# Miniprotein binders against a7ua95r516to809, part 174

Target 1, 294 residues: a7ua95r516to809
Amino acid sequence: ASLSLLSISDLVPDLQFIFFWMSNAIEILYFIQQKSPAYMQTIELMDDKAGSKESLLSATISANEEAMTILEEVIMYTFQQCVYYITKTLYVVLPGLLDCNPFGTEPSSEQCRRAAGVCVCAVCVMPEAVRRVVSVFQTTSDLLQQYQVHSEIQSQMFAYLFFFTNVSLFNQLIDKGPARGWFQRSRVLQIQASVKILLDWAKGAGHNHLAQKFFAKFCSTVTILASPPQQLSQMSWKALCAEHPSLKPVQLHRILTQYQLMAELGPLPIWQPSSEDEAYIYRTVDLLESFENH
Short names: E, the ipSAE of ESMFold2; O, the ipSAE of OpenDDE; V2, 0.75 times the mean of E and O plus 0.25 times the DockQ between their complexes.

## First folded at step 14 (miniprotein)

Design af11 (at its last look DockQ between E and O 0.91; V2 from the best seeds 0.82)
Fold by ESMFold2-Fast, scan of step 14:
Structure af11 (fold): chain B 294 residues (1-294), chain A 83 residues (1-83)
Amino acid sequence: as target 1 above (294 residues)
Amino acid sequence: DPKEEVEELLREAERLLEEARKALEEGDFERAILKALQAIIQISRAMLEALKHGTDPEVWEKLLEILKKAVEILKRAEEELKK
């Protein structure tokens, strides 16, 4: 049994512990940030009868800044630990999203019989692989709500999780897609439907703006690959760049090359990069996205 | 030794917490704030070390108790200064 095989459910007790301490540190930092201007001013206006006021004020300013610094370190550490365990679980389940079929029946979904008809229908529609990804996001949302983590930190966490998901899915599709058959039209349509389930979940959870921002690259990729040949062949390189600004020229070029191959189209002059973009494409060696670059 | 470091930080935090409590009772709200902040620093360092290296459940319980008391003194001193 490898740590990499742990489900999100197996990590809940450890995550609850980390979120608990993160929440405590956030509450204290927030109090200090909100109240310190007022109590610092009051101390500064204090009547100095013994000549000790400046020493007390200086010590308090120093202690206040040090307290905020170490609390920020606690928050950053706990945030990074949560992100680490959540993304490690997410990385294991994400490739399944590229191989599942949300159209028709999934064997795993059929085996999950429930009493309520509505629940049975919902389970049958969502593939097991997609449900595992949604479960990671839902568990994260539940924990943030349970420990009343401030909305700014909650937004930062989902921004990173969506960023990570987008990069992971994009890199897997671009790197392994040709060998795995993921660029075949039927597979692309399945991937598009699966991604829509994730985006619908994000919208329901109040994170639509973050999902639209951080899934832009993968969504653009899938949208292009799912386009009918008769429609996509009428769009120029310039038009595609304008419609899909999240894609780097080298990434768009690779996607269009795969599309031409899978659709059995010959080279299309209309998809030739501009002279400037062509120069950047030929200079760029890094096709894949970095998990640290944003 | 991470465990010994956590215990030492908590002992220092308790000492500072007691100084903060005495300052609060004596009406020295400015000093109560300083001592509460210093206690929070030591507790937060202990928390960070305990999170990185682990510690016993009774130590986590003690850490939480001291943290709650330090924050309460800070809040009470702040409210008194506003008067």
Scores: ipSAE 0.773, ipTM 0.953, lowest interface PAE 0.5, mean pLDDT 84
Fold by OpenDDE base, look of step 14:
Structure af11 (fold): chain B 294 residues (1-294), chain A 83 residues (1-83)
Amino acid sequence: as target 1 above (294 residues)
Amino acid sequence: DPKEEVEELLREAERLLEEARKALEEGDFERAILKALQAIIQISRAMLEALKHGTDPEVWEKLLEILKKAVEILKRAEEELKK
């Protein structure tokens, strides 16, 4: 009950606090890293002239290393907390993306209507389910920019969030898709359109490469399922493996099997796994993606 | 108590900060750097404990103030060593 009510907006105050301290720790760490070689060298040169300050230099080296270590711990902890809170909100909103009909006339967000009248921004014209997902990413981006978080940390954050999103969407599609009718062509086309909106946002936000990399598996799955039966039935197992290298053999086999059932296709010998892959198609442990691989 | 730990670390950081300030005023820039780094260590430990367990808003403000002052001393001492 309580998790369903948790919006990214409700977490903004907590996230702001964590991002503030993360940013400060990064800034200080970076300063120490940049300045430490220079002042250490200066201390060394002074000690060589004075003959007796080896103890001060050693203490300064030790203090510098310890300061860097503890600042890194602060950064890691704050990063982990941000990811934890953001992924909780994603977990709540991501299922809506798979059920979304992007071709429906859903009214623009009440929030934009209240603030500016008719907002025609790309986010306001998005389907509500897509907008909710984009809002999580946009809020994250805005916070990272607001606190001027180092670009590397921003990239790592988005890499993980896209990874998490891909795993979540992929696993839900594979596990629940058949039962929920998400493998039906009409539904697949809706999912494809929704994902395209998300990818277009990621591109506009400067995260195109990361999005392409981390959404590859989900996009491949959707691409296969969106393919017309006439086209897909002409593609061999080997060709599909080559075109969709992000999919494990067991995953591809499951997708094709469910596609075959949905499209009422008879057994297709051309989709028969190679002798090399035949042992792997039964590895059900590899069917769903793990969150631990990141 | 995590709150007591944060307060103890804060007090130690304040002591170290004052030592750093005195060293800077005396022109002992090497010692100022050492003491500023030591202050940053204690503040960072306090920050980490406070992040894990929470603390009062006033303590957060004080942590930030001491941190800023320690970094300022570190910057000034570093600049003076280059002269």
Scores: ipSAE 0.773, ipTM 0.941, lowest interface PAE 0.5, mean pLDDT 90
Fold by ESMFold2, look of step 14:
Structure af11 (fold): chain B 294 residues (1-294), chain A 83 residues (1-83)
Amino acid sequence: as target 1 above (294 residues)
Amino acid sequence: DPKEEVEELLREAERLLEEARKALEEGDFERAILKALQAIIQISRAMLEALKHGTDPEVWEKLLEILKKAVEILKRAEEELKK
């Protein structure tokens, strides 16, 4: 089936190829960056008996700059290709997080079933939908380590993958949540539990700071929706904005409107936007997040 | 057309690699650095074109072979200049 062709495991050979060349380009670029001051200085200090020092130095400066420029282009292109393939896989599996029940037990997964011949995986308690997302992150982490990709590039890749995950989950929740029943409190608590599993993976993988930064909008949304009505009703608009700075006024307003509806707190607005924010709470063009272009 | 571009870049890289190798053998480490950098430029351009448009497996093997040799000459010449 077409969905099985989009699995991360099917893309591993292509990703291995791309990571191999990216890693080579990174290594060469860093060598040149580290060593060029020294060999440029040596050439500049040479005795110039034949008058050729200036032309050699000028040519070497030009070659050095050109080499670094083209290597950066290779790195950028390979990075973009990896992100493209990985995010296409994420796009398919992420919506399932919003529908799954992490408090339920699923005794089998594709890996457990194939490894055992029968389902013997009594320890596989992670929901299948969450496992699919974690598998994409874990496979990516394993490939980056296998090819010894520089840690700064690894961090940039996970920063983008977490950004993509946040935008995808937030947009799905806001756009489809009313029709799907995702604003019901029991469902919000299930979603919150699923997100905690992802955050635990990110912490264990050494990416806690990136996950905290790039999941902020989705996590803020779920935190608000999971709040008990007595506690949330006592918070002013100003306090909510201060606690959740990642949310735009239109986004916070929509979340609170859905909260009030699902908690059956009546039609009268509980939260009064500040005068500054009144201009922005109906800007529906700002409601959904955009994926970054590059 | 794209395959012709990659193969032309490879031929130029191979020419520059031979100049780098000769400079290294003659103890002209400064010129060996320049020629190795120039070979790396051409190979890196070939890699980018091959990544975008594809090429034959034999061409990928040549890309890697020439890249490794150019980097080795660059590193050795840099080490010799430290002396």
Scores: ipSAE 0.805, ipTM 0.959, lowest interface PAE 0.5, mean pLDDT 85
ESMFold2 (binder alone), look of step 14: mean pLDDT 83; pTM 0.812

Design af12 (at its last look DockQ between E and O 0.91; V2 from the best seeds 0.73)
Fold by ESMFold2, look of step 14:
Structure af12 (fold): chain B 294 residues (1-294), chain A 83 residues (1-83)
Amino acid sequence: as target 1 above (294 residues)
Amino acid sequence: DPKEEVEELLREAERLLEEARKALEEGDFERAILKALQAIIQIVRAMLEALKHGTDPEVWEKLLEILKKAVEILKRAEEELKK
């Protein structure tokens, strides 16, 4: 088995270098975009005493377009490189969210009780596995702020990081969950609590809407698995599809199958797929999500 | 190879930067804008090549210095045109 020694802290110098050049390219692109209408108009209105205005204007239009194009290419390349490095560290640390027990870190000492007048919060007792994931996101956020990267690019970066996180967690849960015992009721509740801590970080960091959008599939999965049997057994296939539109039929069917096994329920008629969906519940090629943006 | 490509782009950027500087000094602000943009194109191409393939720290320092000078001329010429 290959060992990975990558942590986000080990990558900070490389990320700082890349963000430095990205931010410079952004600033220059913004200047050109903001100012070019004015200086192009001034050139067009020149007195053409020597008859060279058309040549100067044509060359300046061409140079303006070419400058913006190459600056955009640098921004895209540096963005992709940042995402590449960051997602490599995420890939290593994300599985730990599925294995950790956030309830085992509750404060219990008299020393913690004496400090209760100051702070009793999830940050004080965050499980190590959750802390490692949060560290990747927080370090990314700190670097983006340090280099004053435009807010739209910051949003695009976190949109992709949350997308990657969702795909990674969902695929691991579905693919490895049976062998790892991740569908056991107590385990599902622990996973739900760990993800809640991560979602709380995203809300506090100003990324709540992105996290809600891009974690939807994984969160729907955990919500279903965490539901009490009395509640879930009263919901039809149609109702579950409507409640969890992010889940494909094959995915919902697999989740319900695992739920039945762990709750010791036999097949339920109310969970029979609709006639439209029945053809799709065995398509194993649709079970796992792609890391490609479609 | 990639290092020679970066150095060729740097030499062209330096030539264009000098032309931009002279246009600015002569009060030819429209031409200074054109030449500064052309210098920026070459230096940003060199930067992209260096990002993809790597280069020496001394080359990175030169890239930054030329870029800063070209951007300064562009900004100065734009300010003068507004007058």
Scores: ipSAE 0.799, ipTM 0.958, lowest interface PAE 0.5, mean pLDDT 85
Fold by ESMFold2-Fast, scan of step 14:
Structure af12 (fold): chain B 294 residues (1-294), chain A 83 residues (1-83)
Amino acid sequence: as target 1 above (294 residues)
Amino acid sequence: DPKEEVEELLREAERLLEEARKALEEGDFERAILKALQAIIQIVRAMLEALKHGTDPEVWEKLLEILKKAVEILKRAEEELKK
């Protein structure tokens, strides 16, 4: 658990400092947002006996808006800086998740606990590559909790981290998968087991909804690739599109083509795209997701 | 330079904080709120510049100290105004 923490150890003091000031800015912004309607209304209702009410009210409204604006700028800057450092660390460790084997590791019965109907040993069954990724998420969660960052900001942080992880893993699998052998059934099952560890961590951390939403594309991809040929062959193109709406037609076509190749299902596509989707697929060559899309 | 900019923002923040404190002491709660908000603006601008370019630990300690004082004046003035 200690070795996994070393993957971002050099960044922890910097992250602590950034989270500290982010938390301060958030608390002050929320205080101003909650209290400003009340005191501005009180000033507005004040008797203008000295002829200064309008000037004071105008100045206070301006100061209130400027204070909120600069606090929002600090929150945005610190949030973006945290995301930058955390995702830079994730980018380095994520490819390892596609190559690791979570099967075949014998659990220590003394270190195990029951989870999802099976005995899980956190030390024995979690590959180092997966542990490094989990460590980045856990350290982020610990820092957000330590500095009492509001739950809304915590949710936004993990939404972005899960989005980044999903796009990174999807792009790596689609782009490098054929050359690396990642589309072989045994490898896909290993990838599926590894990503389940990340999803289980997210559920335990209270982020199940975000994980389900932001990992949808990669999970759909792995689910299709892990499907038995008997089951997948019975599904029409329209049924697959309906079951996996996160995948663009061109991405689904690419995935199914790789599946046919690995399963040796023959030269004719079993899954015929609709005429509309077929036209789109033949026009487009861009399979990869952008990190800029929200 | 960035260090000079942070120092200038801090001096302006301290001036506004003093005005806020005096207004609070005089029972001018409306003015205390305005001056506290103006102080917070300068302090937070100094924080942003310090986050981007760095600054000395002593400056960070001073930023935190005057920020706490400005927020406390804002809270007290708001409470008094509601009475």
Scores: ipSAE 0.760, ipTM 0.945, lowest interface PAE 0.5, mean pLDDT 82
Fold by OpenDDE base, look of step 14:
Structure af12 (fold): chain B 294 residues (1-294), chain A 83 residues (1-83)
Amino acid sequence: as target 1 above (294 residues)
Amino acid sequence: DPKEEVEELLREAERLLEEARKALEEGDFERAILKALQAIIQIVRAMLEALKHGTDPEVWEKLLEILKKAVEILKRAEEELKK
C-alpha cells in the first residue's frame, strides 16, 4: 500500500543527502590517489634526521591505504543506497509503461502546468506513464550533475538502472503479457512507441550506448512481437536467433509460441528450434531474467 | 550506541586535526600529512556510521567542516613539501 504512493520526488531530499556525501567521498578519494605518490616520494627523499623517517613513511602509507579503503566503502554504500531508492521508484512506475497508450491525448503534467503554463517540452508531451519513468531517470541525472558526481559513477549508475529496467520490463512482459493482452499487435505497437520515447530520452541524455546495450533483450522481444505475421513467418529459428542474440533459446521459443497463439498461425515448422537448441528451450529457469547478474 | 560512536570518532578526528595543524605550523609537513590523513580516517568512519544509522544535522555539518579542514591541511603541507 505505502510503496504505491512513493514518488521519486518524495525521495529527492534523501537522495540529495546521499549524493552529496558520495560526491565528497569520491573527490577526497581522487585527491588522495593523485597526491599520494608525490608526497610519499617527498617523504622518502627527505633526510633521515631522527631515524624516524622509515616509521613515519610506513605510518603514512598505512594511513593513506586505510583512508582510501574507508572512502571506497562510503562510495559503495552510498551508491547502493541510491540504487535501492531509485529502483524502488522504478518498480512502482515501470508496469504503467506496458499499459500505456502513447497515442492517447493525455493532458500535460499538472506540474508543468502549474510552473510555466503550457510547457511544450519533450517531457511534457509524453504520455503520463512514460513521463513517470523518464522523470525517475531525469531526476537521477539532475542529481548526479548537481553534485558533480564522477562520470564513471554516473555511467555505472545508469548502467544498473537500465539493466534493472530491462529485467523488470522483460520479465513482466514474458510472465504477464499473455494474460494482459500485451502480445496483441495493437498493444505491442503501443509498447514499442513508449520504449522508443524512453530510448530517445536516453540518447538525448548522452546514454545512448548504455541504453542500447542494456535494453537489447526487451527491445528484441518487442521487435519480434511488433513484426507483421507475414514477415515473421518467413524467418527461420536460426535467422531469429542470429538477429536477436540477446534472447536465450527458451526466451525466443516462448515469445514465438505466444506470438503464434495470438496471431492464430498454427504450428510453423520454420520456427522449430535446431537440434542444438532443443535441449535449451525447456530450461524454464532461464526464461526470466535475474536481477543478480549485475 | 551508533550516535555515541559517531561522536567519539568526531572527537578523535578533532584531536588529530589539531595535531595536524600544530605540525603544519611547526613546519613538520610530513607529520602534518600523517595526522591529517589519520583525521580523515576518523571523519570518514564517522560519516559511514552516520550514513548507516543516521545522525543529527549538526553532526553532519561538523563532519563536513572538519573534513574540509583536514583536506586543506593536506593541500598546504603538500605544497610546502614541493618547495
Scores: ipSAE 0.538, ipTM 0.846, lowest interface PAE 0.9, mean pLDDT 89
ESMFold2 (binder alone), look of step 14: mean pLDDT 83; pTM 0.805

Design af13 (at its last look DockQ between E and O 0.93; V2 from the best seeds 0.00; counts 0 for: copied fold)
Fold by ESMFold2-Fast, scan of step 14:
Structure af13 (fold): chain B 294 residues (1-294), chain A 83 residues (1-83)
Amino acid sequence: as target 1 above (294 residues)
Amino acid sequence: DPKEEVEELLREAERLLEEARKALEEGDFERAILKALRAIIQIARAMLEALRHGTDPEVWEKLLEILKKAVEILKRAEEELKK
């Protein structure tokens, strides 16, 4: 593709082409999957000669399996290409979500009515950085609907997009957060509000279950950082591990250390790791998440 | 040459498609199913090759035309087998 990777709208023509061929392959695969048990049985029953029937049936079973296999390869390739281009666009726009202030641009019904008098639309009230991320998800949803892609494939695509978004946001927050001030309580509350806009979009699009599953790590991180100091200081290490099972020991330790620095908690509570976890707290190789889906 | 491979796959698909059409017209629905499936295999391979390496717009149009015809024969043969 020769299209700009900075804008999802620039990718639409290329994505339409890929979705078109993916949809064709899916339709044919589903027809074969649905109809093949019946026509295989009919072929078997209509045979007048056992030897001739076994040869024809065997050839048809072989051709049917091969057709399904190669169609699955077409679907996988087109799926991976769509994901590749969509996630490249997400990667560019996601950092802005961590650095915007949605409280300065909060929409309300009355504000939207008043804004109309100054030639601003409701969508323009949303922070531009959040709008860019939502636009990527909405365009993906629109394309899946335009080409009538089956719901199972739609769910798989959003599962991966949410997985990618979660990993990208988590890694950026942990890796760059200290230098950019993102662990300051006021900034964390802004990040939490921005993420809520994405989660609300996912719920409205029918993907609430996927969003809850695949955003768990980033949501746990933001929840801890947004917790009141009084509440967090009363919890033991084991209690925090139990409440946030998506976080690895080294990740939880890094988050709590940053929280202590930002919240000015005085002498640290004894958030001492278990003997099993202690070795992992200092393993920086486990700090950041992999983009490979396991 | 990827473009040559796509064209070769489409020629084989057209040959199988013509065999499937003849089987359908002769009332040999079992053979029509087999030939249509074999045509779809060649077409799907052509699609995958063309998606990976690119091809000319005219080739994409031909690929879509052959695909539509193969699917139509498969559907007609399957419907007739039910009878």
Scores: ipSAE 0.775, ipTM 0.953, lowest interface PAE 0.4, mean pLDDT 82
Fold by OpenDDE base, look of step 14:
Structure af13 (fold): chain B 294 residues (1-294), chain A 83 residues (1-83)
Amino acid sequence: as target 1 above (294 residues)
Amino acid sequence: DPKEEVEELLREAERLLEEARKALEEGDFERAILKALRAIIQIARAMLEALRHGTDPEVWEKLLEILKKAVEILKRAEEELKK
């Protein structure tokens, strides 16, 4: 009940706090890492003169290492908290993406209309369900930039968020798709258009490579399902495996089986799995993606 | 109590920071660096405990203040060692 009401905007104050401390910890860690070789060398040159048993150098090395370790723990903890909060909001809004009709006349966001009149920005013209997903990513991006979080951490954050999004969307499509009618060609085309909007945003945000990498499985699934029966029925199992290497044999087999049922196609011998893959198509444990594999 | 732990770490950090400041004033830049790093250790521990368990806004402000001071001492001491 309470999760359905949680918007990314409601989490902004908490996220701001966490990002602030994450950024500070990163900055200090980086400073220590960058300066440690220089002051250690200087201390080493000075300590050779003083002959004392517990070398100030040794104590400084130990303190430096301990400081770095604890700062890394702070960074890791804050990173995990950010991911936790952001993924909760994604979990709530992602199902809407699969049900979205991007070709419908949905009114532009009331929020932009209230603030600036008719906003024609790319986000304001998005379908509401897509806009909600993009808003989570955009808010995350804005916060990361606001607090000048190191680029590597930003990349890791988006990598995980795209991974999570792909797993969530893929699993929902595979598990609920048949029952929800998401395998219907018209619905698939809607999903494809919605995903394209998301990918276009990711490209515009500078995350094109990450988006392509981490959305590959979901995109492959949607591409297959969006394919005309006349085209897809000409593709062999081996050709489909080669074209969609992100899909496991069991996943491809499930997609093709559901496609066949939806399109009322008879059994297609050319979609028969190879003898090599035949053992793997029944591994139902591998059908859905795990969130733990990142 | 996590709150008491944060406060204890903060007090220790302040003590170490004062030692670092004195060392810097005395021209013992090596000792200043060591003490500043030790202060940062305590501050970072306090930050971690505070992040896990929460703390009062005043404690967060204090953590930030002493963190800035510790980094400033490190920067100054490092710059002086290069001369």
Scores: ipSAE 0.803, ipTM 0.951, lowest interface PAE 0.5, mean pLDDT 90
Fold by ESMFold2, look of step 14:
Structure af13 (fold): chain B 294 residues (1-294), chain A 83 residues (1-83)
Amino acid sequence: as target 1 above (294 residues)
Amino acid sequence: DPKEEVEELLREAERLLEEARKALEEGDFERAILKALRAIIQIARAMLEALRHGTDPEVWEKLLEILKKAVEILKRAEEELKK
């Protein structure tokens, strides 16, 4: 029997519902946080000599704290539900980035440009696999803006989505790359181009800092794999560790081992781990990253 | 019973909302703030239970109605106290 494929468009009604209530909770929480010092001070001044007003101030302090607490719980729950739905969609579409060819032929690019009558080159030549991922990010961004979700929450949402994307792509590349031929240099260059499209989207969307932070491990991996052999072979292990601090020793070791095999640089190891790192290069438990989104 | 709990929280929120409205009309802005905050607490608890366990669309519409009114009273009472 066929299993339903999740698309972001199928999830929009559920996401709209959740974002609506999350946004309401956020706005109320921030109003209370902004205004409570002032109205508490006014209530306190009015109660200087009235014992019954002393009880009113104490009750209002308690109600204020309780309201903020339960609103925070609503926000946390709704945020987690949004992330859950969106990452299920990302889980389905992200693997395609590793298999796609972002470089189009001249006839297809020329036909698209001529047929459009206006310049839409980036959209017309974007690989379908990349478009599916961008669509998830763009739809998420549009919904957050539509419901006027506070900018801090929008940033936290994309921080997590970029983290999830990085873990998913990195794990698949490391785990399946040898069998899929993804370590061949021509393939790595295609992967690099596809990732650049995602990074350009993130920059244009105002999330450049978050993308730079949370894609670091995958980007470092692709950067190493895309390096020309003569350039990479001249770099020491210590230099590579310093240049790519996001990579654990076991991860860097695995990447360099696969690189040496695919670049046909001979059987003798080129990069010598430091004695400090040598304790860690065989820790296969540390090879793959954890998602932490469950 | 989660649905029964949501409905009970909603009824309590309705009671608190009416008390908040009455306090606002009487010019007791300090008590209007307290009662509006308490209504918001009950509605937020109802929302959380409804999100976790589900409820009928009619209950969601009532939750929204009461929430909007409680927030409006809170904002108005706060504004009056600043005077």
Scores: ipSAE 0.791, ipTM 0.956, lowest interface PAE 0.5, mean pLDDT 84
ESMFold2 (binder alone), look of step 14: mean pLDDT 83; pTM 0.802
ESMFold2, look of step 16: ipSAE 0.787; ipTM 0.955
ESMFold2 (binder alone), look of step 16: mean pLDDT 83; pTM 0.802
OpenDDE base, look of step 16: ipSAE 0.803; ipTM 0.951

